# VHH binders against E3 ubiquitin-protein ligase RKP (RKP): the designs that were tried, part 20

Target 1, 188 residues: E3 ubiquitin-protein ligase RKP (RKP), of Arabidopsis thaliana (Mouse-ear cress) (q9siz8r82to269)
Amino acid sequence: KLHGDLDVSVSQREGISVVHHGVGPPIVGLEEFSICGDIRIVKPPLVLESLALFSSARANACIWKGKWMYEVALETSGIQQLGWATLACPFTDQKGVGDADDSYAFDGRRVSKWNKEAEPYGQSWVAGDVIGCCIDLNCDEIYFYRNGVSLGAAFTGIRKLGPGFGYYPAISLSQGERCELNFGAYPF
Below, E stands for the ipSAE of ESMFold2; O stands for the ipSAE of OpenDDE; V2 stands for 0.75 times the mean of E and O plus 0.25 times the DockQ between their complexes.

## First folded at step 12 (VHH; framework vhh_ozoralizumab_d1)

Design k2 (from e4 with P106Y; at its last look DockQ between E and O 0.01; V2 from the best seeds 0.00; counts 0 for: pae O 10.1 > 2, placed apart)
Fold by OpenDDE, look of step 12:
Structure k2 (fold): chain B 188 residues (1-188), chain A 121 residues (1-121)
Amino acid sequence: as target 1 above (188 residues)
Amino acid sequence: EVQLVESGGGLVQPGGSLRLSCAASGFTFSSYDMYWVRQAPGKGLEWVSEISTDGSYTRYPDSVKGRFTISRDNAKNTLYLQMNSLRPEDTAVYYCARDTLDYQGYYFDYRGQGTLVTVSS
């Protein structure tokens, strides 16, 4: 499922590259070709529902420097894995964000953080919660927030990567899960 | 309730100086990185300064680097922005903000009502 035509134009800011439509300001959205599974756009542009058992996707923004965040508003509170992944992180029917060395996720349903393996982290989330996903490449850390409250550093000592070879916002959704992504279109 | 209250804005001539203050309450101030952002008329939010929890780390965009200095007093729950060599393009509402930066610019879950800085001859 396509959000729209993407061109090959890349907007570059310090520490970030965003693929955009070539006209107007760059807009961060889903990378269509990164989608594994079946994601329905319930409401354009970024209200999503997974129709497949397990769906994963990356945004069209690559980050290798600085401090950045996006938000996920949960419409449902089941198993979702929210965080950051490099292109090296495989998306399959069974693998999503958090299932590779340079992939990191928070799952508030299972109250766990994922980096190849699950560890206890954070708090349980409920429908209506807004989850902040923050990467700080100045300190090489990843943080998550629930409704504006920090859950503490989830991951420390993450690798610094070079330009064009960085971290992408990434989500994995179990079947029936719905969320809205906010990459800066409006504040929390 | 998280509250941020900016003050110190006003009218100043080009080349002049202002010092902004932000009084924070409703959260553990010393536990958060703090920021100054500004919004000029008809423009989006622009990040202008960042300071770590203990003040050991600061960062500025090139547009204000060398002219602006961010500092904090955790004992007083106060954030400061010293602005020197002000330019007309610095005219904006200035906000103190907590925590977060987005991809397209900068947005913050908590910021004050802002204080207006007008640089004009």
Scores: ipSAE 0.007, ipTM 0.254, lowest interface PAE 10.1, mean pLDDT 88
Fold by ESMFold2, look of step 12:
Structure k2 (fold): chain B 188 residues (1-188), chain A 121 residues (1-121)
Amino acid sequence: as target 1 above (188 residues)
Amino acid sequence: EVQLVESGGGLVQPGGSLRLSCAASGFTFSSYDMYWVRQAPGKGLEWVSEISTDGSYTRYPDSVKGRFTISRDNAKNTLYLQMNSLRPEDTAVYYCARDTLDYQGYYFDYRGQGTLVTVSS
């Protein structure tokens, strides 16, 4: 049976909702309608590059309960913000992940964490690093990992949100930055 | 007051070279990532080079990669851009800029008048 481009389905289970378009099983990937700026898949399935000065996007998975992680393999090591955002986080040519309430990011080029403002956190990253982006809604914390090693809790006391209003994997990329998203992680 | 003063521009034939300088004052130069950006006639601002605080990391867009080299001398508070194999499309006013940690993406904090590079035969 043919489904149109506007045919939207939500697959919801405990603590996660996945929105997908078309036929077939739901997969977690980039929500193309969320893109601000110019992000392209330059190598399937999810090697991304920003072509604009500053670009942002969210995945199609909403997390509102449990402990979840996704990974980002860095192909370049410049300015990127990797983390978690709600739908209320505005993406503009100047604002990205971490620039609003309930929006949180790590930037290993500037060695900073972002929630409305920057604070020192983490370690400098290099190309080839794998950054783990973890949200733990059992403890209301967000953690980041570099190559499997914890960088410590970045944010504590994050707000619990309900189904449909939760946190999405989200990234912001400066021009020419490339990374590969991996959503194969499951709750711990 | 933060000052960035660009110099070294001029008229050059295609294939030629120029070396730009940027004298910095009024801030701790060694604490800031630095950029060269340019504005061609009738165009917006374009990033053309980036260098980390200690000079260990540099980046370039494909349009200039292999032809331009950014460097810095933190003892002299000076940023440089060596431009080789210049093309007519490199014609622009070139500005040096510092990063600011108030914004997540690139924020090109440029203060000078820039230095004009004209590549023409």
Scores: ipSAE 0.013, ipTM 0.486, lowest interface PAE 8.0, mean pLDDT 85
ESMFold2 (binder alone), look of step 12: mean pLDDT 82; pTM 0.823

Design k3 (from e4 with L101W; at its last look DockQ between E and O 0.01; V2 from the best seeds 0.00; counts 0 for: pae E 14.8 > 2, placed apart)
Fold by OpenDDE, look of step 12:
Structure k3 (fold): chain B 188 residues (1-188), chain A 121 residues (1-121)
Amino acid sequence: as target 1 above (188 residues)
Amino acid sequence: EVQLVESGGGLVQPGGSLRLSCAASGFTFSSYDMYWVRQAPGKGLEWVSEISTDGSYTRYPDSVKGRFTISRDNAKNTLYLQMNSLRPEDTAVYYCARDTWDYQGPYFDYRGQGTLVTVSS
């Protein structure tokens, strides 16, 4: 189980690029320019609340190979869509993670997985749950965890993309939903 | 200072071949994955080839797979791209690029000046 932001050594691993907007080593966090809607940082750096009806955001880490994970601690248990999205996935007031071809999400409120369409998947989540979001580009799979327990493969045969064109950690939050993001990576 | 210098571009007829080279300096070449990317007129950067540090892993998009071959000589700090069966749609400036982690995007902030490849009858 990984906790905290990826350090510089991890960020320089093959298969990942971290967008750097300042001085010093890059840290994985939210890409503020990706935010659609209205997200309040309740507690820096990564406790979030959506103030808009539907808000979406991507992290500043692009992944195109290897095995990677981040965790979401739920403070509320309403409609959230958690997973992975490319830059091609549109964020609007109605569309978020899981609403495009190369976008994938788990929604424990509706007990569904999303890739353009919804399908049954996983378990209901409650406030306090920690959701693991894993992408394995060695096996081309995405799967999720609830409190450290695997929910099984959610998506298989996901598209392999080129360097710099890969997947970003991404979330969509309904109004009033709160969560804390925690980014990590597994060795490969 | 990181430097990448591409060479080998030029004018070629459809079906022809070219071999591009990239001379790397200013960093430990063998410690980085290397890439070829290209930019056609009016289009964005397109990834065309990837090679791992030791050359044991290579990958290509479908657009060039079977026609292009990436290779490297770590002893010479040189990256290569063999391009066969060239098509007009391969016309672009080709860049040698190093794996990077601190660029806003595209994620190839360390790349050379590029070399122009023109495929035309």
Scores: ipSAE 0.000, ipTM 0.254, lowest interface PAE 12.2, mean pLDDT 88
Fold by ESMFold2, look of step 12:
Structure k3 (fold): chain B 188 residues (1-188), chain A 121 residues (1-121)
Amino acid sequence: as target 1 above (188 residues)
Amino acid sequence: EVQLVESGGGLVQPGGSLRLSCAASGFTFSSYDMYWVRQAPGKGLEWVSEISTDGSYTRYPDSVKGRFTISRDNAKNTLYLQMNSLRPEDTAVYYCARDTWDYQGPYFDYRGQGTLVTVSS
């Protein structure tokens, strides 16, 4: 839950808003209140494990402009859905990232991309892989990388959204899946 | 119609073993990853094992790894769970489930009544 007397703050620059809790400069991480299911940090800073059958979470960064990427280092290679979601994407025990109109995911266990429905895309993944999750709102595209190699555009013509209403890094994990999230600076 | 029928549960002492079976019908069994899940009294569902379509890949949570073994016989449309070194915390109703890729998001499709495993004494 929230730190004692400290309020939630929003740090904003062109194309990104970061909601942060506490004192000091904003750090991109998980939005704890977005967690559906049971996701735990099992090793700092952001090595995550799902303890429930199906768990989902969003980061605290909202993106509406520019080109942004985050990385997921896979510790396990089972069913995970990695990508981008708006606040309109409901997280339930059955719905996660990729299961709504403005929600997009890659799943390298099933070698599919997800936007309400699955389509073939990408390559199978193995433990130790690093998956790049990129959104390019200059070109209205979402694409993924495996170990630095592009898997091609997964989604084109994505709806461009305005300030304060945009896309969040988002993940869904089946039980026992582990990954490490890396929210570096804009890498491209 | 998709049917999954679990059997093989019962009362066993700590340290004992049981073998659960799941008879599948109404779908192409060999095309689905299969799972065992369990529900302990007063608790939510917990995944306990996974097996790929051809049986070449299996996965377990740490709580059962080394004690439970999932297997399948695609010719008989049957899924198995060998449970060894049972402990009181393994007490639960056990369900088999199939991977549901035709629905919203990852979800275990379990439809049977389950089979009760009680580890006591």
Scores: ipSAE 0.000, ipTM 0.250, lowest interface PAE 14.8, mean pLDDT 81
ESMFold2 (binder alone), look of step 12: mean pLDDT 81; pTM 0.817

Design k4 (from e4 with T100Y; at its last look DockQ between E and O 0.06; V2 from the best seeds 0.00; counts 0 for: pae O 10.6 > 2, placed apart)
Fold by OpenDDE, look of step 12:
Structure k4 (fold): chain B 188 residues (1-188), chain A 121 residues (1-121)
Amino acid sequence: as target 1 above (188 residues)
Amino acid sequence: EVQLVESGGGLVQPGGSLRLSCAASGFTFSSYDMYWVRQAPGKGLEWVSEISTDGSYTRYPDSVKGRFTISRDNAKNTLYLQMNSLRPEDTAVYYCARDYLDYQGPYFDYRGQGTLVTVSS
């Protein structure tokens, strides 16, 4: 069984903080202020499409301890960078997840992993694939799944950070790319 | 910081030739496929040429095939584009780029400020 959903029930666990701007229990979603580019919510709450050439966003959940995972269902299979980023990772029209020291991403279109530099990793993805993004801060590792099958450790020896300075689920989408994020609303 | 600096552009008559250069820094140049792209006035980005890490593989669109030649010197961290038999329709700003993507719209993770090539009689 996969561990570490980021839904409301898990958001109260040690090692995670969720920024909640509404009334009621905190819900993991996109942090609006983190969005760089132009992201349309095609279907609420978390079916996304990038209208800009390159769009990036973080979720409103910060992780600094434990093992956590979220899933991305691909509606299109172009260039997407999926993974984890700290607040220090810059989002620009050219930079997204994986383009900084403490930022890590998988790109199945290019069959690569990103941490400032690209390296071969994983498998090609197609539309309909569900990509699992897992961070294990007990082991200081990040690894990804394709349709429930592990692609192996993508990154090891990731930096352990303190409370409030952790990693956020983060995505970068090329223009026209569509995906649905699942932070625990549905079973993994 | 990744930097790409293009040079060699200018005004040339139809049928003329130019050689563009791109100086790369801030990353392991030899580990990346490299690209030339261009943007004509009022048009979007267009892929112009591709070269593999070791230079053993090159690719061109039909629009420039047989006229343009991409090459690289990894020891000098430099990318080149030899342009022969230039046409007015080749008029554009030319960019050196890393991580070219053309699927459902071109995107380049890194490119320079570009160099202007004007082909006119």
Scores: ipSAE 0.008, ipTM 0.264, lowest interface PAE 10.6, mean pLDDT 88
Fold by ESMFold2, look of step 12:
Structure k4 (fold): chain B 188 residues (1-188), chain A 121 residues (1-121)
Amino acid sequence: as target 1 above (188 residues)
Amino acid sequence: EVQLVESGGGLVQPGGSLRLSCAASGFTFSSYDMYWVRQAPGKGLEWVSEISTDGSYTRYPDSVKGRFTISRDNAKNTLYLQMNSLRPEDTAVYYCARDYLDYQGPYFDYRGQGTLVTVSS
């Protein structure tokens, strides 16, 4: 009889670490152990739905250097927060992406950006929109796109963090919201 | 003082219908997205429906989609839930709630006592 730990490995490129629980090349996806609430993949590869009132999760990619972007294709257009969070960001039934010092989000239902509090930002979204979520640690900015059009810098002067403790793609969804995450290939 | 007063509950046989009302006061009703939520005995709060400020956007969980219809009358400061094809599993206290805009997720700001819906023969 053999005992073993969860099979996990880390793949690193300059400015990104990907933690994956299996064999093969590093693939950026949802970190299942980060889920607070109830988020399910309802259609491969990464069509997500929240089954709880308020759910949050992070990707398995940690960013500490460079410029990176992921996209969210909205299947529904209700309350969601899309953005970037560190491991220090608490996910609870009340707190999600953007509710900590180094945590940042856009919510196109409420047309707001979040870093501990809401401020007006961006444009209202509709189902079928593609939202680009960009972090630029060369310029210390976070900005968002709607259907390829910039919404402007949402946050400036964001803190540079070190390897292993950086920014993760992160999302929060109200109950019944669906979106598809697209992490694409690693940049550079 | 923000007030939400639910009414229209009662005892209904399976397959029957009820219409719930929520009278709102103490805030600008037309400026808020509104919700119906419910709580069965010994269970947690369950979201049942959402409607936007002008009524152009509505949402339902799969458990009630096609059977329940949310609506609002901004001139009367009233939110409605039409419930058709009721099932025993719909038995709960129903609350209306507004979206409290200072929170990230839907913060169900419910203040009333709710209205009891019982579906049994």
Scores: ipSAE 0.079, ipTM 0.521, lowest interface PAE 6.2, mean pLDDT 85
ESMFold2 (binder alone), look of step 12: mean pLDDT 82; pTM 0.828

Design k5 (from e4 with D102R; at its last look DockQ between E and O 0.12; V2 from the best seeds 0.00; counts 0 for: pae E 15.7 > 2, placed apart)
Fold by ESMFold2, look of step 12:
Structure k5 (fold): chain B 188 residues (1-188), chain A 121 residues (1-121)
Amino acid sequence: as target 1 above (188 residues)
Amino acid sequence: EVQLVESGGGLVQPGGSLRLSCAASGFTFSSYDMYWVRQAPGKGLEWVSEISTDGSYTRYPDSVKGRFTISRDNAKNTLYLQMNSLRPEDTAVYYCARDTLRYQGPYFDYRGQGTLVTVSS
């Protein structure tokens, strides 16, 4: 045949929905259509760099039930905003993950958590750190980890959403920041 | 009133050097991370360098790393940018900026007129 027998599809498990745009096995990765600013994969599979002053993107995985985690390996230690956002959360050149009601972020350069407003939270980070970004919809909480050590619950009472209408892994990077996304540390 | 006054720009040939200065007043200079940012004609604002409050941490994009050096003198309320090995693509208006703690990301509070750097044969 000149064409394969596969279409663009959605892979769903309980609590997660993954959209993929190709032939072959579905994978969790960066949703290119979500990019605001200029984010590039500078080393496969998911080493990212921001080429604009402020860039944001989300993954192609949506979480609405259960407990899930992704990891970010920091190659640089400047301003990055790591966390979770809904599809309703708009990104702009001035607003990223944590700047709206529908998003939540940790920023280890400023040692703050963000949901519209900043509050002190966590520890400062350095290049080489691995940041765990956890959402627990059994407890309605968001947690962050630094090198496997809990920084404590960052946000409580987060709103549960329905299937396909949940929270996405999401990141914002200042210019020149690099990180590697890893979606395989906990069940996705 | 917060003031940031840039100086030291000019016309220079490729491969040349310039040193930019920024005189700060009207705020506690030593309490703010500081930045150099630039804007080329017809382009958006681009971060060029960052320095922490005590100068112990500096950061540069790949486009200038190894060529530009940011420094500060907190006793004199002055920020510097040493620019070596200049290229035509470094042509821009350069601004010093202080950190804007109100916004996520590297949002810059720049208030000076900037100083023009033109790199051309």
Scores: ipSAE 0.000, ipTM 0.238, lowest interface PAE 15.7, mean pLDDT 81
Fold by OpenDDE, look of step 12:
Structure k5 (fold): chain B 188 residues (1-188), chain A 121 residues (1-121)
Amino acid sequence: as target 1 above (188 residues)
Amino acid sequence: EVQLVESGGGLVQPGGSLRLSCAASGFTFSSYDMYWVRQAPGKGLEWVSEISTDGSYTRYPDSVKGRFTISRDNAKNTLYLQMNSLRPEDTAVYYCARDTLRYQGPYFDYRGQGTLVTVSS
């Protein structure tokens, strides 16, 4: 297995912590308190639609070591920003993933990557595409995949962070955009 | 820090011309679509011109189409607006603006202090 996943079975590994608010084993999902905007769960547990102009959210998993990946299945192919963000990354009605020093995103609609500023990266996506979001903290790099094909290193030299201060899977969705998150519930 | 500084505004008679400039700093200028927007007294912000990162694409509203020309020099981090055949209704504060690309429409997270253009006989 080339990439670690964020499912319940691997959430106990070193380098990751999952915040669980319920009963039973911790499950990786959206952290409700992180949501800025208006996100509707179209189909439980992780098919999402943004009802607000711009909505952002983090998962409840924090990563500071190792190699990890999650997937996003696009139901719509508009403006979405997919990637990784620390708690320091501000979520507002205009700010989302990729808008802070330790926040990184891919936007296939605009064929760009975001880290405070936009730069050309990757290729355009269409509805039905599965976007892989990979963070490798062994090499301090972030990679994105489209339907299992690597788009190359998007970011290099990302900062190593300490326990509890790591990176969270994070998404930003424009109004009307829909996607399904997979943190390991299904095979990659 | 992102900075946009507009210049070139002034008083001009109807039918006259002006050329506005915007000096950009604090970000990779060539990576962003740029815009000119204006605000007339008592009115809201109005988009008046758009240019892509490499200048290959430009767009104008009907109100200024054929009269205004947007251009850019990425080597100089400078945006321009050539305004010809000016009309009294063009009177406004003109701003250079950068788009955040957060949604399908333009969102201007940064703009300068503006430069006043007054068209009057």
Scores: ipSAE 0.019, ipTM 0.342, lowest interface PAE 6.2, mean pLDDT 88
ESMFold2 (binder alone), look of step 12: mean pLDDT 83; pTM 0.838

Design k6 (from e4 with Y103W; at its last look DockQ between E and O 0.07; V2 from the best seeds 0.00; counts 0 for: pae E 19.4 > 2, placed apart)
Fold by ESMFold2, look of step 12:
Structure k6 (fold): chain B 188 residues (1-188), chain A 121 residues (1-121)
Amino acid sequence: as target 1 above (188 residues)
Amino acid sequence: EVQLVESGGGLVQPGGSLRLSCAASGFTFSSYDMYWVRQAPGKGLEWVSEISTDGSYTRYPDSVKGRFTISRDNAKNTLYLQMNSLRPEDTAVYYCARDTLDWQGPYFDYRGQGTLVTVSS
């Protein structure tokens, strides 16, 4: 539950909670108050560029049940960390998605998965690739797709969480990296 | 020991120009992409320019594009930033940096004290 004197509301459905402003149906997008560093929307709807050395942000959707996916279309192919984080994941100028216990990322420039530390995973990426970021809380797994092809389970046994304390789509970008977020690709 | 030493900063009026230099030593300069970054008082680091190993590719954020020009002289192990049409918001300490080449570490490797650029009337 959010508390304050601002006009902020929370919409909940089976396994997802979306914080939104204004009237009407919730729209999943970038949570601007989550931004650490300097992220600019360079083209609608959600083409992002990092203007600081290392920038991080999360979406306004909290997921604690079911199987969900979002997509990232890469405009650049450098260091990015794409995945899932809880509110307990600190974002700093040196730490982002994948740098804490309840934070999980794929980085196709370094061909690694990140949960506090890096391990080899996946494939190198190129500009124009579409990365699917999937969380399966029925099986407690996180996995990624590259251009529709599964890269395999990246993380298993992830901690199951409850409403309001779940996982958010989250990204971290090195300076000058650009990508487009697409939240309409959640699996059924 | 890797060293990067910035120079050329100073006080300049809005609309003025400065040329920054970075003397590199302790590594093979021509094997690294190089960067200029800056930090305004109370702000985080901001990338302001990138140049490839041979200088054939350069990149700038919109905030400085068309006003700043990065260049390098690999024979002299020196990186340059020509700054034109300076604005008060360009006031910052400027650092040169190299790519870390470290898949687990920070994106930039910078070590100098930087050079202060102050743009004011």
Scores: ipSAE 0.000, ipTM 0.132, lowest interface PAE 19.4, mean pLDDT 81
Fold by OpenDDE, look of step 12:
Structure k6 (fold): chain B 188 residues (1-188), chain A 121 residues (1-121)
Amino acid sequence: as target 1 above (188 residues)
Amino acid sequence: EVQLVESGGGLVQPGGSLRLSCAASGFTFSSYDMYWVRQAPGKGLEWVSEISTDGSYTRYPDSVKGRFTISRDNAKNTLYLQMNSLRPEDTAVYYCARDTLDWQGPYFDYRGQGTLVTVSS
């Protein structure tokens, strides 16, 4: 599990690094510089709304080893892509998480998983659903959960990456979509 | 070439019913989510129904929920919209639309020429 607030010791855990730009212990949140589009924080710290047609962002946590998870509470149930992306995954007005080789996403609106191309996966989601996004780099797999129930392995054989080149929690939101991110601030 | 051809529109009295059809060709129909959208005079496009590839998932806006039913026959490459309890505010050109499967524009990339539905006493 990721943590909403990390001290130096936690931030130095093997397999994860948190980029901290402030004073005090690092907190897992959105990396502002990663934002493509226009994301409004409607309720601090991590209730988000996309104001642009398409917005993408990464968290400030890089994962290259171990098993990690974060949750997304859906306030709206439109097109969102939730999952994991490396820094090499381009964020543009047309590309987001799931649109590159080492980028993986679940879209419950379309009941699809994304890795460059869409494939059928999972269940449709509704407002109020909590989506778990899990990466297991021990098994090189990515799993998604809906309200605590596993949707099965979405991706297998994901590439192992080195320190500093790992996967970031990443989201892409269509215009008007709202969600709350939980990186461990609240119990899963 | 992707083609969507709507039919079934017409004049109906308030409280009446219509069934719209959309014939799809030029693509694998069963691989796409499908939509019905409408445009009333002087208004923008409004989404009115969505259906998944296998028909297991459907969604409606509150404006038509409980009155409209979307369905599909993948063997016939046909999309349907059953409209019951029609109201004057349902007057519009209705379009069949295919999911774009990308982030460009609206959630659909192709739509037909539309069929006019007029609800009037």
Scores: ipSAE 0.017, ipTM 0.328, lowest interface PAE 6.6, mean pLDDT 89
ESMFold2 (binder alone), look of step 12: mean pLDDT 82; pTM 0.823

